# Designs tried in a protein design chat: VH-VL binders against q983m5. Part 4

Target 1, 189 residues: q983m5
Amino acid sequence: MVKVIASSLRKGNVVDKDGKLYVILFAENIHPGKGTPVTQLDMRRIGDGVKVSERYRTTEQVERAYVEEREHTFLYADGEGFHFMNPETYDQVAVSEAVVGDAAPYLQEGMPVQVSQFNGIAISLVLPQRATFEVVETEPTTKGQTASSSYKPAVLSNGVRTAVPPHIAPGTRVVVMTADGSYVERAKD

## First folded at step 22 (VH-VL)

Design y02
Fold by OpenDDE, fold request of step 23:
Structure y02 (fold): chain C 189 residues (1-189), chain A 121 residues (1-121), chain B 108 residues (1-108)
Amino acid sequence: as target 1 above (189 residues)
Amino acid sequence: QVQLVQSGAEVKKPGSSVKVSCKASGGTFSEYAISWVRQAPGQGLEWMGSIIPEFGTANYAQKFQGRVTITADESTSTAYMELSSLRSEDTAVYYCARVGWKGWSYYMDVWGQGTLVTVSS
Amino acid sequence: SYELTQPPSVSVAPGQTARITCGANNIGSKSVHWYQQKAGQAPVLVVSSDSNRPSGIPERISGSNSGNTATLTISRVEAGDEADYYCQVWDRSSQHYVFGTGTKVTVL
């Protein structure tokens, strides 16, 4: 089995713990001012759906599960689920809404996504950490607000609620984290 | 002891559909992966597809893509295989089987008794 | 597509050893599983290369795998060993199960 450091794990990765497979639902690296840096992992056990929460040292080794991780391109969603295509083989794979979960709003046509397959069945997705969306709703900018002022509520084109800097206006494209929709920067496209 | 019990024999007309059931007992169905394998008279084993109930979607053999639908109902511990647009060549015994695995190794360790599907005019 | 080739038939006298081959390119790098299917019955897993011996399977049935050939060996063959035998692998490339063509073992 392949081992990786805990801090490298991301949402959607599948790990082996005590002979059981777990899908990572949430991953966060915590660097306290005092103490040893740790990685918080929230995971769901495959089979019975039991959720577990564990902390690792950031450099602690974690075993990756025996799953096929292949890059696919998101095509479309329908009543059967979300459809992805392998850009090399052109094979398509359907992924259920249950598996896609809260990643659904961030999927865009043509987006490269890592699909994890167990026994040929898609069991998890790893999206790009960042995605670009248009701000469709936000509070008006007030003259005199500095760049260091507090973030304001906004709604992205995919319906996700986020917070953006005061200088961001409707119609502006922004880069957000796909894990939680948090603002990263103004798009440079 | 895990057992798989399949539905009874079917006689179908060409162009119709058949849905075979596979009920599991003696274990935790939600932890299972179920494969469907068919065998035409006097022929070998042919894998059709597999499903893990928890994930809802199935992996299908390329040959049957678009014509076979594999589903599972956790509440009844039952897996289903539906084959549409039936042809005479689809006449076969259809088996469900539980998948065992270790690492990259996948095998079928428990088999149903089989369901004969006859397609004839 | 990945294909597994087996001899169509193998004949063996009682008490002798039957060897059923399963051939494919670099099959030695794969886990090969074997199934026994008696007439009118469902297949039964008899060899799982990466797991413990299946329950009820005698030690005289074993599997080996090297190079381009996997082999099922049945020692001290009995009349009850007469059956069809299939090898099977998981093809990671295609994400497919692949069965061999099957071998009919006849006990003379």
Scores: ipSAE 0.810, ipTM 0.916, lowest interface PAE 0.6, mean pLDDT 94
Fold by ESMFold2, fold request of step 23:
Structure y02 (fold): chain C 189 residues (1-189), chain A 121 residues (1-121), chain B 108 residues (1-108)
Amino acid sequence: as target 1 above (189 residues)
Amino acid sequence: QVQLVQSGAEVKKPGSSVKVSCKASGGTFSEYAISWVRQAPGQGLEWMGSIIPEFGTANYAQKFQGRVTITADESTSTAYMELSSLRSEDTAVYYCARVGWKGWSYYMDVWGQGTLVTVSS
Amino acid sequence: SYELTQPPSVSVAPGQTARITCGANNIGSKSVHWYQQKAGQAPVLVVSSDSNRPSGIPERISGSNSGNTATLTISRVEAGDEADYYCQVWDRSSQHYVFGTGTKVTVL
């Protein structure tokens, strides 16, 4: 164990709280105009899957567990799960659908992913924050409409439903956040 | 006061499979990993693989990859090890053990009583 | 491929000290755990993380780890110490457990 400040914690980190291990699912630092900055942590207890949500002062010390964190690349998915490879050793690891969760549609062959392992078993994945997908369905623009900030529904090539600016047409490649599919920008290719 | 209780001894023919169970009593099974270790007569300890029941995937020793399947049922606090295509050299006592953890290292702090599997022609 | 070598046997008279070695390249950089296995019984953890003694293990049993050798020391040996002893590490590079070859301690 090592003590770290709460604001340094990220998804995939493991913390020891009151003798129990928790995997960080979501971490956000909040800096209000008045009051003390805080870190919001959503986490899952290893073993029984109990989820907790807690706020810490950003400078509060938290015990962080030693967990192997290694970059892997995504290969493919099959009935046994999602398969990743360490690009330096070529060792492969299978990750269950339960661990991949809602991130599954954002995986792309060759994508670098941070894999956290406890006792050699994958317990968490962190994808790159952004990924590029093609828009396969979206509505045409309405004649006479001038609301330039209004987003419209779209379906991405991975099946995810999202919203895009009105000027985005089907076939456009867009950059989205892998956390929720939200639009970032047109792709630069 | 956690105890690991394993299923009883088995006699098997070459080419068959065996499935050994390991049930935790005392209510802490689902917290950490369970490892499987075997010991052939007159031989040392040999790690086969480990599982964390919540996550459902196992870490297997290279020697056993493809022949061993390790599973767990969190609702019954029971882990299972199935070894297929049995050979006479698979005659051994099979142990389950609860994994303890400190720093970057793992060890086995509670052991089951062992299950003798005899493979004879 | 990381292997832990132990002497096959150690003989010791009652009241004397038994030293059981566990050898590997740079084992001092790893945490070493020790198990005692009496005849017909499951292994029991007697030392964790080089030198930590679980509750119920007598202070006569101790461990150390430096350089290329970890050592389990049993002082004032009693007949009840007759057992096989195994060292074990976790290998971070392979993410595997590695057990030593085992040492039979015989009390004369």
Scores: ipSAE 0.556, ipTM 0.830, lowest interface PAE 1.6, mean pLDDT 88
Fold by ESMFold2, fold request of step 23:
Structure y02 (fold): chain C 189 residues (1-189), chain A 121 residues (1-121), chain B 108 residues (1-108)
Amino acid sequence: as target 1 above (189 residues)
Amino acid sequence: QVQLVQSGAEVKKPGSSVKVSCKASGGTFSEYAISWVRQAPGQGLEWMGSIIPEFGTANYAQKFQGRVTITADESTSTAYMELSSLRSEDTAVYYCARVGWKGWSYYMDVWGQGTLVTVSS
Amino acid sequence: SYELTQPPSVSVAPGQTARITCGANNIGSKSVHWYQQKAGQAPVLVVSSDSNRPSGIPERISGSNSGNTATLTISRVEAGDEADYYCQVWDRSSQHYVFGTGTKVTVL
């Protein structure tokens, strides 16, 4: 086993706690102006799905699980799950809907994804932080942006509902966060 | 203390299928991966595949790809191994086992009692 | 494919020491696990990770692993040690289990 500092942990990493495996669902390093820096970890236990939320000092040692972590590319989804290919071996790995979870609408053919495996079975995925989708529904653009304009509702080409700035028109390609679909910027295409 | 109890012996004809069950008791089934291993008469141990019941996805030995289906039902704490297109060389005792791990390695720390499958015409 | 080779049999008198080898190229870089299978019974894990004894396994059973050979050692052999013994590794490259060929220990 590898001990690491808590601040090095990221979503999709797997930790070993008292012989149980946990997948990091959310990790945030908090550096307040006063007080001790901390790392917030939300985790899910493998086997029963029990969720825990813990705060660690950023320098606190956490036991990193020894699991295979390899990049794969997304191929397609079917009734058996979500299928990925190891670009080095060309082996295909099926990943269950439970493991993919809310990330499912953000998968795009050919997307690089980090896959963690236990016993040769996928237990965690990490998508790229950002992905590009077209806005398919939103209010028409208004003349000139104003500082008082709030974000308006939009639907992305993957079906996700989000909010975009008023200047975004239907047909615009936008960059969103894969974690929650939040708008980042217009695509540079 | 976890125990694995398997279904009873079966006699099958060539070309048919067999489905062996493995029920966990004395602990939670969902905390474990389950492996299937067979042993032909007078022969050694041969791994067939493993499953994580929570996810329902399996890792299969190359030799058995396309003939073996491993499944699990969390609600009954039961894993299943189904072998199709049976041949006489598939006559064996079939074991399920709980996966243990340490570091980069895996082993089988609890074994079922075994299920004899005899394939004869 | 990675293969683990064991001697087919080992004969030992009661009170002696039995040594069961498991050979493969660079097996010392892998973790080796050992199972005991008595006649008519399921296998039982007796050593994990080269030298770790699960609860309930007597201290006279021990393991070691270096170079191209892992060894299971049974000191002060008893009639009840008569069994087949298998080594096993996890192959990270294939993501598969590999079992040794098995060794029958006969107590004379």
Scores: ipSAE 0.721, ipTM 0.886, lowest interface PAE 0.7, mean pLDDT 89
Fold by OpenDDE, fold request of step 23:
Structure y02 (fold): chain C 189 residues (1-189), chain A 121 residues (1-121), chain B 108 residues (1-108)
Amino acid sequence: as target 1 above (189 residues)
Amino acid sequence: QVQLVQSGAEVKKPGSSVKVSCKASGGTFSEYAISWVRQAPGQGLEWMGSIIPEFGTANYAQKFQGRVTITADESTSTAYMELSSLRSEDTAVYYCARVGWKGWSYYMDVWGQGTLVTVSS
Amino acid sequence: SYELTQPPSVSVAPGQTARITCGANNIGSKSVHWYQQKAGQAPVLVVSSDSNRPSGIPERISGSNSGNTATLTISRVEAGDEADYYCQVWDRSSQHYVFGTGTKVTVL
């Protein structure tokens, strides 16, 4: 069985614990000012949906599940779910809304996504860590505020609520983390 | 002990659809993966598709994609296989089976009794 | 597509050993499962990738796998062993279950 260090795990990865499969719902590496770095993992057990929260040393070994991980391209969503295509074989796979979950707003046509399949069934997705969206709503900019000032509430074009620097205005494209919608930087495109 | 009980025999006309049910008992349905396998008279076993109820979507054999729909209802511990645009060649016994696995290995360890579907004009 | 080839039939006398082959390219690297199907009945798993033998399956039934051939061995064959036997693998490339063509075992 393949083992990886805890710090390398991301939302959407699937791990094996005591013969049970868990999907990573949340992953965070914590580097305290002093002390040993740790990785916080929130997981959901496949089968009964039990949620587990555990903390690992960042270098601690965690067993990855026997799931097929393949890059796909997001195509579209409909009443049957979300559709992805393997760019090499052109095979398509449908993923349910339940599996996509809170990743749905971040999916864009043509986006490369890692699909994890168990027994050929899509059970999890790993999105690119960053995605670009337009700010459609935010508070007016205040003159004299710097980029280091407190962030203000904003709404992205995909409906996600986030916080942006004071100098960001509606119409500006920004890069956000797909895991939680947090602001990263102004888009360079 | 886990058991799979399937619905009764069906007689259908060409072009129609058939929906076969598979009810599980004696275990936790939400932990199962269910496969459907058919067997034409005097022929071998042919895999059609599989589903994990929790995830709501199924994996289908290429041959049946677009014509077969596999679903599951956790509240009733029942899996379903619907085959549309039926042809005479679809005459077969259809089996549901529970999937067992270890590593990259998948097998079918519990089988339903089978459902005969006859397609004739 | 990945295909598993079995001989159509195998005949064996009572008390003797029956060997059923399942051929495919590099099948030795895969886990091979075997099913027994008696006339008018559903298939029964007789050999799995698990270390544990399926419940109710006698020790005289075993599986081996090497190179391009998997083999089901039934020792001390009885009349009750007369059935169709199917090998099966999981094809990771296609994400499909693949069954062998099936072998009819006749006890003479």
Scores: ipSAE 0.837, ipTM 0.921, lowest interface PAE 0.6, mean pLDDT 94

Design y02
Fold by OpenDDE, look of step 22:
Structure y02 (fold): chain C 189 residues (1-189), chain A 121 residues (1-121), chain B 108 residues (1-108)
Amino acid sequence: as target 1 above (189 residues)
Amino acid sequence: QVQLVQSGAEVKKPGSSVKVSCKASGGTFSEYAISWVRQAPGQGLEWMGSIIPEFGTANYAQKFQGRVTITADESTSTAYMELSSLRSEDTAVYYCARVGWKGWSYYMDVWGQGTLVTVSS
Amino acid sequence: SYELTQPPSVSVAPGQTARITCGANNIGSKSVHWYQQKAGQAPVLVVSSDSNRPSGIPERISGSNSGNTATLTISRVEAGDEADYYCQVWDRSSQHYVFGTGTKVTVL
């Protein structure tokens, strides 16, 4: 079995807790000004879908589940679900909307994704932490404002709502976190 | 205790399809993985595929890809195996089984009683 | 494809020990499971890689695995042990279940 520190876990990872498998839905490292750093994990138990929330010390060891993690590329989505291809074997796997969840808007054709398989069945996905999208809607830019100014509401080409610096205008491509759509930087295209 | 009860024997014509059911009782169906295994007369066991009802996705043996569909209905605790384009060689007893596991070890710890499917012109 | 090879038949006298082999390349590194199938019945798991013995399975039935051969051992064989036996592994590479060719055990 593979144990990792709690702080290294991210959305889509599958852990083993007391013989049960859990998919991480949300992971955050919290570093209080005073106190012990902790990792907040929100997880969904495989089998019954029970959601649990737990805190670990950031350095605490957590057991990874016995699942196969294989890189795939996203192809397309249809009524049957989301389709991925193993770039080595060219095998395709269909993943349900339920498994993809809120990662769906961030999937782009050709995107490398780690597919976690249990018993050969896809049970979770790990997307790249960052993805690039075009801003299609936002408030007018204000001259003289710097990147340190307050962020403004924006809508990405995938429909995700985010906040961007004042200098960002419609048509600009931006890098966002796939976990929550938060702005990272202007794309360097 | 967990039990798997399968549908009754089937007689089919070549080219037709058959759908066998497997109803689970005595446990939480959503937590199961179900495998389908067939056995031709006088032959050995052959894995066809597996499903996890919660996810509604199945893993298929390469031999049957495109011809077999495995599904599950959580509301009725029933798994299904549909095999299309039937051939005489598909004549066999078809079993459903619950998958147990530990680590990388996957096994089948509870079996249905089997369903005989006869394909004959 | 990964294949498991078993002897087609094994004959044993009552009270003796039956050994059924399952051969494959590096099978010793895999978890091997065994099933018993009596005539006209569904298979029954008799040996798992799990530390827990399946319920109702006698201690005289055990499995071992080393090198290129897994072995099912049935000690103090009884008439009721007459059955077909299958080994099985999970092949991680292909993500397939693989069954052995099966062995018919006859109690003389």
Scores: ipSAE 0.770, ipTM 0.893, lowest interface PAE 0.6, mean pLDDT 93
Fold by ESMFold2, look of step 22:
Structure y02 (fold): chain C 189 residues (1-189), chain A 121 residues (1-121), chain B 108 residues (1-108)
Amino acid sequence: as target 1 above (189 residues)
Amino acid sequence: QVQLVQSGAEVKKPGSSVKVSCKASGGTFSEYAISWVRQAPGQGLEWMGSIIPEFGTANYAQKFQGRVTITADESTSTAYMELSSLRSEDTAVYYCARVGWKGWSYYMDVWGQGTLVTVSS
Amino acid sequence: SYELTQPPSVSVAPGQTARITCGANNIGSKSVHWYQQKAGQAPVLVVSSDSNRPSGIPERISGSNSGNTATLTISRVEAGDEADYYCQVWDRSSQHYVFGTGTKVTVL
């Protein structure tokens, strides 16, 4: 166990609270113009999946849990869950849909993923911050539009709905944030 | 207080399978990982694998990989261990246990009463 | 692979001290847990994380761990301490549990 300040906690970290483990789903530091800065944590309790939302002073001490964090590579998904390979041992590890959550559509074969394990069982994943997908549906490009015009709806090859600049046409490969599918840039490949 | 109650003794023939149940009572099942440990007559303790019931995924000891299947049913607060292709050396008492932890380590803080599985021709 | 070696048996007179060792290379860098198993019963955790006692375990049972040896010490041994004792670690490399070979404590 390591005591850390609350403002240092990030999505994917694990905390020990009263002998129970919680995975950080969302962390936000809030610095009001007046009043005390706080850290908002949304967490999921290991074992029953109960979600809790708590606020801490940014400097408040929190116990960060000791869990094994190891890189794995994504192989495939099936009815039994999401399957990853340990790159050192080649052993396959199944990760439940509950653990993968909203990250599921962003997984790509061979993608490196940080896996946190409790008792050798995956309890959280952290994907690369960005990933590349093809735009499969969006409005055609129109003459005179610029990147600074309002964004338009789009559907990515993984099924995620997002917004892209007007100059993006169907068939374009784009880089998106794996956290929410938000557009970053055109892919350079 | 959490209690782990296991299914009764079984007698099996070589080549068959056995499925042992482990029911949590007097507490919540879904908060803990459950481990399975066996002990052959006159022998020591041997870990087989663990599961977090909510996730349904398991970590298996290498020796048992491919022969053991560990599952859980949250609705009945019950974990299961199934061992296939039984041999006479699989004759043992099979225990389930609740996982405790501290720091970088894990241990078993509550044990079931054990289930004797006898494999005989 | 990583093995935990214990003496097969220890004999001790009532009122004396029993020391049960658990040997392995660099075991002092690991957390060691201890279980007591009386005849015909399930194991019971008696020491966790080298030296912590669960509720209901008497103070005369204690643990230590350094170098290549962890030790379970039972002071003022009683007849009820007659049991098999196992040490255990979690091996981070393999993500597996490892149990010691076991020690039968006989109270004379």
Scores: ipSAE 0.629, ipTM 0.852, lowest interface PAE 1.1, mean pLDDT 89

